VH-VL binders against q96il0. Designs and how they scored, part 160

Target 1, 167 residues: q96il0
Amino acid sequence: APERGAERRDTAPSGVSRFCPPRKSCHDWIGPPDKYSNLRPVHFYIPENESPLEQKLRKLRQETQEWNQQFWANQNLTFSKEKEEFIHSRLKTKGLGLRTESGQKATLNAEEMADFYKEFLSKNFQKHMYYNRDWYKRNFAITFFMGKVALERIWNKLKQKQKKRSN

## First folded at step 5 (VH-VL)

Design mn24 (framework fv_belrestotug)
Fold by ESMFold2-Fast, scan of step 5:
Structure mn24 (fold): chain C 167 residues (1-167), chain A 121 residues (1-121), chain B 108 residues (1-108)
Amino acid sequence: as target 1 above (167 residues)
Amino acid sequence: QVQLVQSGAEVKKPGASVKVSCKASGYSFTKYYMHWVRQAPGQGLEWMGVIDPYGGNTSYAQKFQGRVTLTRDTSTSTVYMELSSLRSEDTAVYYCARVSEYGHDLPFDYWGQGTTVTVSS
Amino acid sequence: EIVLTQSPGTLSLSPGERATLSCRASQSISTTYLAWYQQKPGQAPRLLIYDTSNRATGIPDRFSGSGSGTDFTLTISRLEPEDFAVYYCQQYGRSPFTFGGGTKVEIK
């Protein structure tokens, strides 16, 4: 299982870790594409002196990523299964075998597959609509908390400088 | 029903190496970092290092750098801690511990039962 | 490395009494990076408090944490017989992670 091997291998340099000394080179790490969702996961760097607000933002981003990964893994599996069934059904209706003379899998051309894509999108319209709504809500929340974290960091720097001046 | 089950007690001679296992169950193994902490007899807790089971990336306390190696096997949901060039002061109970949520630099919510390693001549 | 100093080393108290345990850091720690653990003889440590004041799942209300900067406190409002154990503070804000020397809470 090459797919499994590729999924388990990371593309990052040996020894890359989310835990690192407080250096400006420490940052989020991007993993290899997930076997099922085909999305690259982000492994978030946890900075020293992470505030409760920064932690809430990070957890929200992690939870959103997991939700997104699970959604697309399920959708891709459903798509692949239904696509295979559609192709088999259509080839049978046309009196064609499942394999070509060369032994390759028989397939439909782009025009023939257009019917499947339209049916799949129509069938899954409500599901994708709810996904888009939740995705929008999650990204709005993330953007909001990113703004709050930015303001907190500015405030903390100002407080630090004030304390230095008062001494 | 999260569980971390460690391998049994070991008795080693100075200069030898020891490899302790920690088998995880009841959760998604690759989503949580695993740390190793030891405790010498009658002493406090000492952090040794951490491994990300997803990618195998590791980070070690400076005191153990060069002697400790953390590895994992995703097919068995097991993390390993190997300590080489053993000395009498390495006599301790060794614990694996999971972080409280996805990520690291977080507290340890679940601990293994501990593995006693005795180094004696 | 951040050094954590716990005091007192030993607290001799009776059931029903209040226990107050101190943990002092050699440098300032964000409140999001301090935890407390309980350890009984022959057992692994158990997480009690994380992020200075948040109780872990299943931990009774009698346990509470507080503090900021370099001074942190674990309070057990009314000791139960099962609370007699060793308690450790931990910082996880800077490498290496460090633990305090422990405070033993023992029966008088």
Scores: ipSAE 0.000, ipTM 0.447, lowest interface PAE 20.0, mean pLDDT 79

Design mn25 (framework fv_cofetuzumab)
Fold by ESMFold2-Fast, scan of step 5:
Structure mn25 (fold): chain C 167 residues (1-167), chain A 120 residues (1-120), chain B 111 residues (1-111)
Amino acid sequence: as target 1 above (167 residues)
Amino acid sequence: QVQLVQSGPEVKKPGASVKVSCKASGYTFTHYAVHWVRQAPGKRLEWIGWISTFSGNTYNNQDFKGRVTMTRDTSASTAYMELSRLRSEDTAVYYCARDKIYSGEPFDYWGQGTSVTVSS
Amino acid sequence: EIVLTQSPATLSLSPGERATLSCRASQSVSTYGKSYMHWYQQKPGQAPRLLIYAASNRATGIPARFSGSGSGTDFTLTISSLEPEDFAVYYCQQSWEDPRTFGGGTKLEIK
């Protein structure tokens, strides 16, 4: 039902941390770590005279951040859920309780956890390879647009220098 | 509203190539992979491969090796699958479907299908 | 590649009856917390529709009479009380690894 029908893992938690940069900020502002992804979101500064090229770069960086947030939030949630289920399953199989006598969580030793880590890494190997390949492409695209923006700014600076000498 | 809309039916002769399109709307195109699946009349679903819409990297079923080419146009939010050197056994309905590549998720949305008939 | 075997190939039942469909994988498609097995319904002339994902989770809009179970290599789709609109072909699919593979399908026939 409401709690028993598990969430799709293909949806990132909607509760990403939100903070507005100070109005007089003239650079990007870094927020607190997201609860699920453990990544700090970047709130991008939007200049009043943002060029179309600068807008494209900003949007690409925002979309890349969203992609990274979704990937890591899902990975961290999946890891935590699967780890907890594995521990509970093993403890139940051994006839042990879920809590120690002190009320702390019962744990498995490193050797017992090795099976879980091996299976988790094995299953996620393809997913991580795809992520890394897409990351390289996104990084190249971002670097390319950063270069174009830098060239635009250099050109504008040269135009300003010429204008000053003409005046 | 998420939608995948495919191009219309195709009739081809053996040895020709066919290119099917899949236009996405209602979501950020580059956040989802596009998979291609076909179904011959009265047969099971057969996975052809997928493309990362962001990177353009493709991963093809070896049964189609050397014959299938997948591409995408991010500005048009459209993915393409081209199958070359067509044979009569390639007669099928071809579907596109989306998958969140970093989660190993199900195909939650499908295109309506494109009928491809290969006949002399 | 992972081979999925569905049984039976055809199942003839009447409305109101319970349907049980099986899917077996040639190797495990599960970690301890999740199974990468999904079920789709396909009606003639239509694209497949996601029914159950990750073995036991109902997709959005899917009636409660549909349920999935299983882990490892053995999976089951159950329809508790068949409605006329449920007579269709059902496919299982694994997303454990590429190539993604589908079962041969189970055709649910009226009477």
Scores: ipSAE 0.006, ipTM 0.525, lowest interface PAE 10.3, mean pLDDT 82

Design mn26 (framework fv_cofetuzumab)
Fold by ESMFold2-Fast, scan of step 5:
Structure mn26 (fold): chain C 167 residues (1-167), chain A 120 residues (1-120), chain B 111 residues (1-111)
Amino acid sequence: as target 1 above (167 residues)
Amino acid sequence: QVQLVQSGPEVKKPGASVKVSCKASGYTFTHYAVHWVRQAPGKRLEWIGWISTFSGNTYNNQDFKGRVTMTRDTSASTAYMELSRLRSEDTAVYYCARGTEYLHSDFAYWGQGTSVTVSS
Amino acid sequence: EIVLTQSPATLSLSPGERATLSCRASQSVSTYGKSYMHWYQQKPGQAPRLLIYAASNRATGIPARFSGSGSGTDFTLTISSLEPEDFAVYYCQQSWEDPRTFGGGTKLEIK
């Protein structure tokens, strides 16, 4: 077996934006779209009496958000990089300058860019398929835990009412 | 014809920064990206990142995130790679390389390598 | 990242013998009839030298005894009849996506 380099950390990119909710918030807050992923982050409210089950749900939602933000930030950066490469390669093969006489960047028309989009989609088909599968699994788990939390809250209310009657 | 000539060897202390240069000749500098690759003693080749000599945009391997800065000087046909917050495990030979196509290509041309030793 | 696994890690052969080196990618590095897999030779104290680009094309100045084949995830470098100067370390490298990655290398040594 070949020797591998140092293992890369499986943590969120430091470039993913974060924000803080307004003071005295009693609900989840939605921030501005992230620069790279173009997704709006949610900052979760932590109730004073959060149950272990509620904590599990919140953590799962936070982890899913982080995973989703990382995926789309990376995808958008890859798209931008490959788009630049494609444009430069096509201009080079045509013998065209990289800039117009006015000094602006030379660009390709929509018909030429269609080749790039076709290649990009084809190249990323499997990656997008696995993303959709994982997104489905994560949302199923979140929905399941949301149901468990709802049942816990109903049961606790019933117990509280029964105790009030017996006292 | 195509040549990539790198700066000389460097010895640095942990926590310092090192800046390696790569001077290109024999082709139009802005027509090809410059890639940076390192190799620690007895280890495999490890890709650091690349710079678009046309736009100046850089794309770095996440393993070097926050520590590597790549720049280029089109008038001098020279690319630079600066690695900060050096650790002993950064001891390696650092190479610049150029492909036969702008990007998504092989590395047909390599600099001679710059030995960087990080030691207290 | 795409992980490249080379086998064997070490290959001991004599001059005149045929060498077959393998490189396996963790995902496909091919599209539209082109494979973004390249092979390099490295001798001690030297920069790597491009041998084969895009799976099967010999680089300029590379002897005909070197050939590459494969597509998708499985690639092979073949040296039909080893010369003394061929004993070196060989690396595969993918350019399909970033980060660009290299295999762990196959050391070809004299038996």
Scores: ipSAE 0.000, ipTM 0.470, lowest interface PAE 16.0, mean pLDDT 81

Design mn27 (framework fv_cofetuzumab)
Fold by ESMFold2-Fast, scan of step 5:
Structure mn27 (fold): chain C 167 residues (1-167), chain A 120 residues (1-120), chain B 111 residues (1-111)
Amino acid sequence: as target 1 above (167 residues)
Amino acid sequence: QVQLVQSGPEVKKPGASVKVSCKASGYTFTHYAVHWVRQAPGKRLEWIGWISTFSGNTYNNQDFKGRVTMTRDTSASTAYMELSRLRSEDTAVYYCARESPFYKGTMDYWGQGTSVTVSS
Amino acid sequence: EIVLTQSPATLSLSPGERATLSCRASQSVSTYGKSYMHWYQQKPGQAPRLLIYAASNRATGIPARFSGSGSGTDFTLTISSLEPEDFAVYYCQQSWEDPRTFGGGTKLEIK
C-alpha cells in the first residue's frame, strides 16, 4: 500500500522495531531488512541447556546487532534530513519553489549535489571512523567469546567421555 | 492507539486457579512480546514471565514453580496468564505489558491491572 | 538472578527541588555502550508508566525534567525541578537477563 511506503520523518526516539522471533527454533533466523537501517536482523536460537558463557556470547551478539541497527538508522535519517534541507536552501537561494510546475519535487543537478556529499562525508568522517573502530572491537570480542565457548564445549565432551568410562 | 485491556477482578479460594486475559489493540499483536508482572499490596513489582505472541514460546520465573501457564490467541489479539494452586500470598494486582519495540525487555504499554484476591 | 537495590526507600522533597534516585545492580547490566536498565513511575491505584529506557532515553511524552544516567551497576534517575504530579513511586528494572527484575522502589513524597 502507498501508505506503507510513506517515509517517517523526525520520529523520536529512533528505535529499531523488534518482532517476536520464533524461539525453540533449531537455527538462527534471518529477518527482512529493517525499514530505517536497511540491515537484516538475526534472531538467535536459544538452546535449553545454554551455559552462562553461551548466554553471554548470544547477548553480546544481540546487543552488537542492536547497536549496529541503531547507528545506521540514525545515520540514514540524518542524511535524508540534511539532504532535503540542502536542496530546499539551494532552491530558495535561486528563487525557485520546492515543486516544479508539473507538481514534481524540485531537485538539484549532480554537480550541485556533489557539494552536499563532500560536506556530509567530511562532517561525518570522524563519526564513521569511530563507528568502524567500535565495529572491529565488537567483532574481536565476539570472536574471542566464540573461542571460549568452543573450548567449553570441547572440555565438556572430554568430561562426558571420562564419566562414561568410569560409569 | 495502543491499548491493553485486562479482565475484571477475581476472588478465589486457596487451591483454585485463576486465568487473567489481556486484549491488545492499536498495533500488530504478533510483533511484540507480552510480559506479566504482579504487585502485592504495598510490595514491589514482581516479574512473572513473558510470552512470544508470534511463536507462543514462554519463559516463566522459577519462583512460580510450574504454577504459571501463559498462552495467547492470535485471532483475538489476546494474551492469557493462568496461575494454579493459588495461595493467600498470590493476592495481588496482575498486569500485562507490551515489550517495547525500541529496546529489549522494556515494557512501554501496560494493562490497567486485574485484582486477584485469594481468601478462605 | 540480578538483584536491584534502590536508595533511598523514601525521599521527602518540596516542589521545585531537584530529586536524585539511585539504583544499584548486583552485577553489570551494560555492554559496549548499551545499558539494559529502565525506569518506571507508578501513582497510587495505577499501572506503572515507562519513563526512561536503556538508562538515558526518555520515553514518548515524558517531560524534559526527567533524565537518566549511569552504566554497569550504578544508575541514577534525576528530576531537575519537581512538579506536584511527580510525587509517586519510582522503580528501576533490568532486562540484561531473565528473570527480569525490579528494584524495591523509591517513594517520592512531599516534605
Scores: ipSAE 0.000, ipTM 0.474, lowest interface PAE 16.8, mean pLDDT 80

Design mn28 (framework fv_cofetuzumab)
Fold by ESMFold2-Fast, scan of step 5:
Structure mn28 (fold): chain C 167 residues (1-167), chain A 120 residues (1-120), chain B 111 residues (1-111)
Amino acid sequence: as target 1 above (167 residues)
Amino acid sequence: QVQLVQSGPEVKKPGASVKVSCKASGYTFTHYAVHWVRQAPGKRLEWIGWISTFSGNTYNNQDFKGRVTMTRDTSASTAYMELSRLRSEDTAVYYCARHVQYDSNPFDYWGQGTSVTVSS
Amino acid sequence: EIVLTQSPATLSLSPGERATLSCRASQSVSTYGKSYMHWYQQKPGQAPRLLIYAASNRATGIPARFSGSGSGTDFTLTISSLEPEDFAVYYCQQSWEDPRTFGGGTKLEIK
C-alpha cells in the first residue's frame, strides 16, 4: 500500500477523484471546487474500527455527495451548451458573424441574455423540483442513520462499563 | 448517440474470476454513474452495485460483498466489473447501465450484455 | 430490501387490446409528489429498455400508448392499444433504497 504522505496531483479530467486528504488526517477533509459541478467535495476519514452501521452512514453520505456532484456537473454542461446554441442562433438571425471585425467573440446584449436565462429556468423547473425532493429524502436518511450511529455508540459505552464492573 | 458496448462472452471454472468491460460513447463519461446488473437464465434482474465515474467510489450490494470490484478508466471512457470466486449460480448475463442523477435515478441506457457461464 | 411483486406473471392478449400490468412494493417508494419506481421492457436476447421513470414519465422515444401511474406501494403500467412489437417482458424497478431491486417480470404474449 503507498505510505500516507505521498500526494497525487489532480491532473485527470475528473479532477477531484485524484485528491488525497492531508497526511495524518483524522477528520473529514474538504477539497477544491470540482471543474464541472463547481461544488467542493468532502473526503471522508475512515476510522480503523469502523462499525458496519458507521460504514453504512459514510457510504450513504458519499453516495449523496456523488449524486449531487453528477447532477450539477450535468446541469452546468447543459447550461453552457444551450447558452452557446442560443447565442449562435440569435447572431445568425441578425445576419451577424460569430466574431467581430477585430476577431473577438461576438456577444449578445443584457436584454437578449435575460431572455435566455428566463427560458432556461422555466425549461428546467421540473428538473430542479425533482432535485429538491431527492435532496430532502437524502438528508432525512442521513439524519436517521446519524441517530442510529449515536445510539450504537451510547450502547457500546454502557456495555464497556458493565464489563469493567463484572471484573 | 449514447452507446454502452460490453466485452464478449466468458466461460469460467468454479473458483475463477471474470472481468467485464463497458465502453461508453456519445456523452461525457464522468457526468453519469455506471451500475452493474445481472440476469440468470429465466430469472429476474439483480442489482450488483455502482461506480461513480467521476470519483471512482463504489457502492455494492451486500450479497456480493468481498467478491465484486468495480473500477473505471476515464481516459478510455470504460467501466469494469470483476467478480471473483465464481460459483455455478453466477452464470448470468451481466449488464452495465447508465445512471441518471435526477428524475428518481432511473437507468436510461444499457449495454448489450455479457454472457458469463460458470461450469465444471 | 424492498421486494417488488409483479402481477400477472403472464398476460396473453391480441394486438389492439389494452394491457394493464401491476407492481406492488413491500414498502412505500414515494415521498410527497415523487415516486422512485421505473418500468423497463426486455425482448429475448436484448438488454432492458427504459419505458417509464418516476412512476409516470415517459422516457425519450417511448410511444404515447405507454403510460404509468401509482404511488406509495401500488404501481401500474398501461399499454392502451398493443402493437406487435410490444410483446415482451416488462420489469418494474425501485430506486428508493439500496439495494436497487426489480420485480419478477410480466411476460406479455400473443393470444
Scores: ipSAE 0.000, ipTM 0.498, lowest interface PAE 13.9, mean pLDDT 81

Design mn29 (framework fv_pabinafusp)
Fold by ESMFold2-Fast, scan of step 5:
Structure mn29 (fold): chain C 167 residues (1-167), chain A 120 residues (1-120), chain B 112 residues (1-112)
Amino acid sequence: as target 1 above (167 residues)
Amino acid sequence: EVQLVQSGAEVKKPGESLKISCKGSGYSFTKYWIGWVRQMPGKGLEWMGDIYPFDSNTTYSEKFKVQVTISADKSISTAYLQWSSLKASDTAMYYCARHSEYLTGPFDYWGQGTLVTVSS
Amino acid sequence: DIVMTQTPLSLSVTPGQPASISCRSSQSLLHTNKYTYLHWYLQKPGQSPQLLIYRVSNRFSGVPDRFSGSGSGTDFTLKISRVEAEDVGVYYCMQGTEYPHTFGQGTKVEIK
């Protein structure tokens, strides 16, 4: 059966790995952590009688999830790349090779890495602030549409109860 | 749909300055890295550098670090490649291209290219 | 810098016949996150490069299934199962694993 999570060969245009939910899922399903973002994706169940408003909410939640995955995948890969560049630069400055005699990747100690971590966090502070702003904006939109869907469901239940009682 | 549109061909003399552009459309411009790639006449592709338009964070090839400046204006979804003083050896086709959401990823969409000819 | 070497530099193919292009890197392209960032591009005459295959074996959107990529570590292959006239151009491999990003020198594919 094709119940794979976080499949490498099934990659979104953003470069984030896709996953396949269980074939017989009848509710929202939470997958394994994405390889790049380290976030657990949610697969949204699509009911047979999904309204246009419910579809808009689901697509907004899916789009927000993809945006979130893309941000953290980019951030984590950028961190990894810059960390490797920093290590390479420091090893070169010390006159050391990139690999140990055992063929393992050479590393720096925690004290040597402290400056990198501090500079990386400082450099990315504004980017994270804007991420938080966008996250609040997206959650406001999601909450708004959740309210609209709730009202639609209440209205439809009242309409259906009246029809059933009049039949 | 995703599109990168570059400025038109340029004919310059050595010593002149130049700034060429790459305008993105059909996607969220600030969410993707933009790279610049040089192709000398009849030669292959050379990566010059990348920019993240959201914060204008740049990474350059050491070969190009002192030759060019990469910048972006997110308000008009445009990235730029600039020379302060052109040399005949700068004659080439210059492409901008989008990374697929992360720096190590492929260039998934490319501009049409800007031909820069520098001759005395 | 990682050096990318393509072979052959040029090949002439009869329409409908298969073609194979090799790309070798001077060091492993396996990233510490366990992904291999090797990508293939096609530049048709007078056109911009276009993405064909990303991360070794994944076809980009709209790329025909006659194109396939394979490989690991330092040795990679792009295969075209049945070459068509529209496939003429120069093929480039690129590595994204280490800075600076580097391209192979290109393989020119022509129709006989």
Scores: ipSAE 0.000, ipTM 0.486, lowest interface PAE 15.7, mean pLDDT 81

Design mn3 (framework fv_cixutumumab)
Fold by ESMFold2-Fast, scan of step 5:
Structure mn3 (fold): chain C 167 residues (1-167), chain A 120 residues (1-120), chain B 108 residues (1-108)
Amino acid sequence: as target 1 above (167 residues)
Amino acid sequence: EVQLVQSGAEVKKPGSSVKVSCKASGGTFSNYTISWVRQAPGQGLEWMGGISPFSGTANYAQKFQGRVTITADKSTSTAYMELSSLRSEDTAVYYCARESIYPDKGMDVWGKGTTVTVSS
Amino acid sequence: SSELTQDPAVSVALGQTVRITCQGDSLRNYYATWYQQKPGQAPILVIYGKDSRPSGIPDRFSGSSSGNTASLTITGAQAEDEADYYCNSWDSSGTHYVFGGGTKLTVL
């Protein structure tokens, strides 16, 4: 059975926008947080003799990370956009400019912003509920395939032991 | 489904510059890199460069370093590729393509291509 | 950067198996992705991550990798598989993509 390397952090070379560490190296690569989702990507180590079950598990883990990154990037962008629209609308209603004399963005007090947070959470309640449901389903599937891979590795060790005894 | 919509065909004179746009339609994802790939008539695919969401900086193939500039406007979900000092050899179809930040995923969505013709 | 080498052309009889190969030093460290291109069309991703297929790609397409060589195999070639096939991977530094020269597949 192929052994997994311990997690290791790699850094990108100075001045490059993208860097891919060797996929046949004995470690996972962890990147910097995504600007929009604020989640760190993980590039998984690919074992040289990866089984179909191991590949399915790795693919499922990669797809789950991509799904998770997309959800939070979209959610954070939506939050920021609607927050700015809300502030703009309220300042316009008050007859105030979008900037203070110091050039800072004009803001609302905590009581006024509470209305926005309450509305945003209510509006997105169903989407967050479906996100949580899918997140649990994906983690269950990952755990299930991790169990299958563990059983396969036990079986392969037993087969290799018996083969060595037969030679 | 997400589509990459490219700007229309262009005819340019030698020595000029061309700027091609690539807009993500149907929703963009911040965890994707946008690459630019060109293909001269009857020739193969050639990677020109790409822009990463992590660093916010573009990376260019050595052949195009100094002549190509790739930018992205996140507010409009649009990537741009500008090629300067055009020669007749730059006549090609220019594609934009997206790839997940995970290298194993490949370039799964491609634009239809923008034909750039460089002639007098 | 190390280039990826493909044979310019290959042919296969209808219903038979064909293997298209891509060779380069960077393939010792990185897996190849494979793209199919038909005349007048943009490329389509057919294999990624060593031997994974995107949704919608027929199961007759498979990938493999050994040493400095990556292969795209079409088991039971169909007429619609006639196209140019390109391999793509990272250069040896892991910072730039490189494409193979492409292989024109003719289905007899």
Scores: ipSAE 0.000, ipTM 0.527, lowest interface PAE 11.4, mean pLDDT 79

Design mn30 (framework fv_pabinafusp)
Fold by ESMFold2-Fast, scan of step 5:
Structure mn30 (fold): chain C 167 residues (1-167), chain A 120 residues (1-120), chain B 112 residues (1-112)
Amino acid sequence: as target 1 above (167 residues)
Amino acid sequence: EVQLVQSGAEVKKPGESLKISCKGSGYSFTKYWIGWVRQMPGKGLEWMGDIYPFDSNTTYSEKFKVQVTISADKSISTAYLQWSSLKASDTAMYYCARQDIYKSGTFDYWGQGTLVTVSS
Amino acid sequence: DIVMTQTPLSLSVTPGQPASISCRSSQSLLHTNKYTYLHWYLQKPGQSPQLLIYRVSNRFSGVPDRFSGSGSGTDFTLKISRVEAEDVGVYYCMQGTEYPHTFGQGTKVEIK
């Protein structure tokens, strides 16, 4: 399964995650682009005194990232597979081999590849629309919770400041 | 109270192996990196490398990569620095120190140091 | 490797007078995440190093307000507004922006 491939991508031979947050930020760390999704993963900072609201925001952001990574990994895998099948099919129809005289993979010109792109986009139109809808919903939810966390942090700083003044 | 407690002083001969320890207490051991710093007698500080105890991911200074191995056992909140074969040039004070994973190079709490003397 | 250069290497200060230590890096310490990972440590005689200032100007918990850090890019300064007897020791700047992490040579502060 596509998601299986994406999950295995982040696992060392021993079965443990290969990636560890670097010490480059006081908040979250942004990693290199994933080979399958082309998206940069975010490694979230977990405060020692994480509030329930902060935990909900972090989990929502992690879940959204996993959903986004899975969608694009699956989409890119599907695109690559169908592109390869399309190229091979067209080369066979033309009576051409899969390799050039120099041993390189035979390719189609831009005009022929345009046909593939049109077909692929048409077949995946509804899927992309559902992705965009869910992407907007998730981002609105994240923005909402980010606002709630920001207000909570301001309130807690004010409360701590008052306690410190009384002591 | 955050504390890092290191093993006691060592006196060794060239060619001997050695493993020294750094035990963390008073905090969540797997949430912080542990770095190792060398100080040669009468000299300044040199960063050797560090380890993230959660998954034992290590980073080394190239100067020290072939000389030492850094490891950790999170079940007992202890990090280790080890040599397979000591040289006289390894004579130094060795410090461990805690680092927040997002505050690169910020060693906020330090062990008391382990003096290693290597002589014939 | 990033080379950290401190000046002066030693200074003698009359108690109550100010002291200033400079640190220069061979490359900018501004990280791509927009933080500058320059830190100051103090090693008192016979003791482990201790953190004074992290990321240029932030005082670590328990550090007196007479200590202040400033700077940007490649040029950084640690200032002590009124040197006290307990401030005697060797001060080190350190960069955490690139691997390997590197320290300056150290500045020895003594009381006259």
Scores: ipSAE 0.000, ipTM 0.458, lowest interface PAE 21.7, mean pLDDT 81

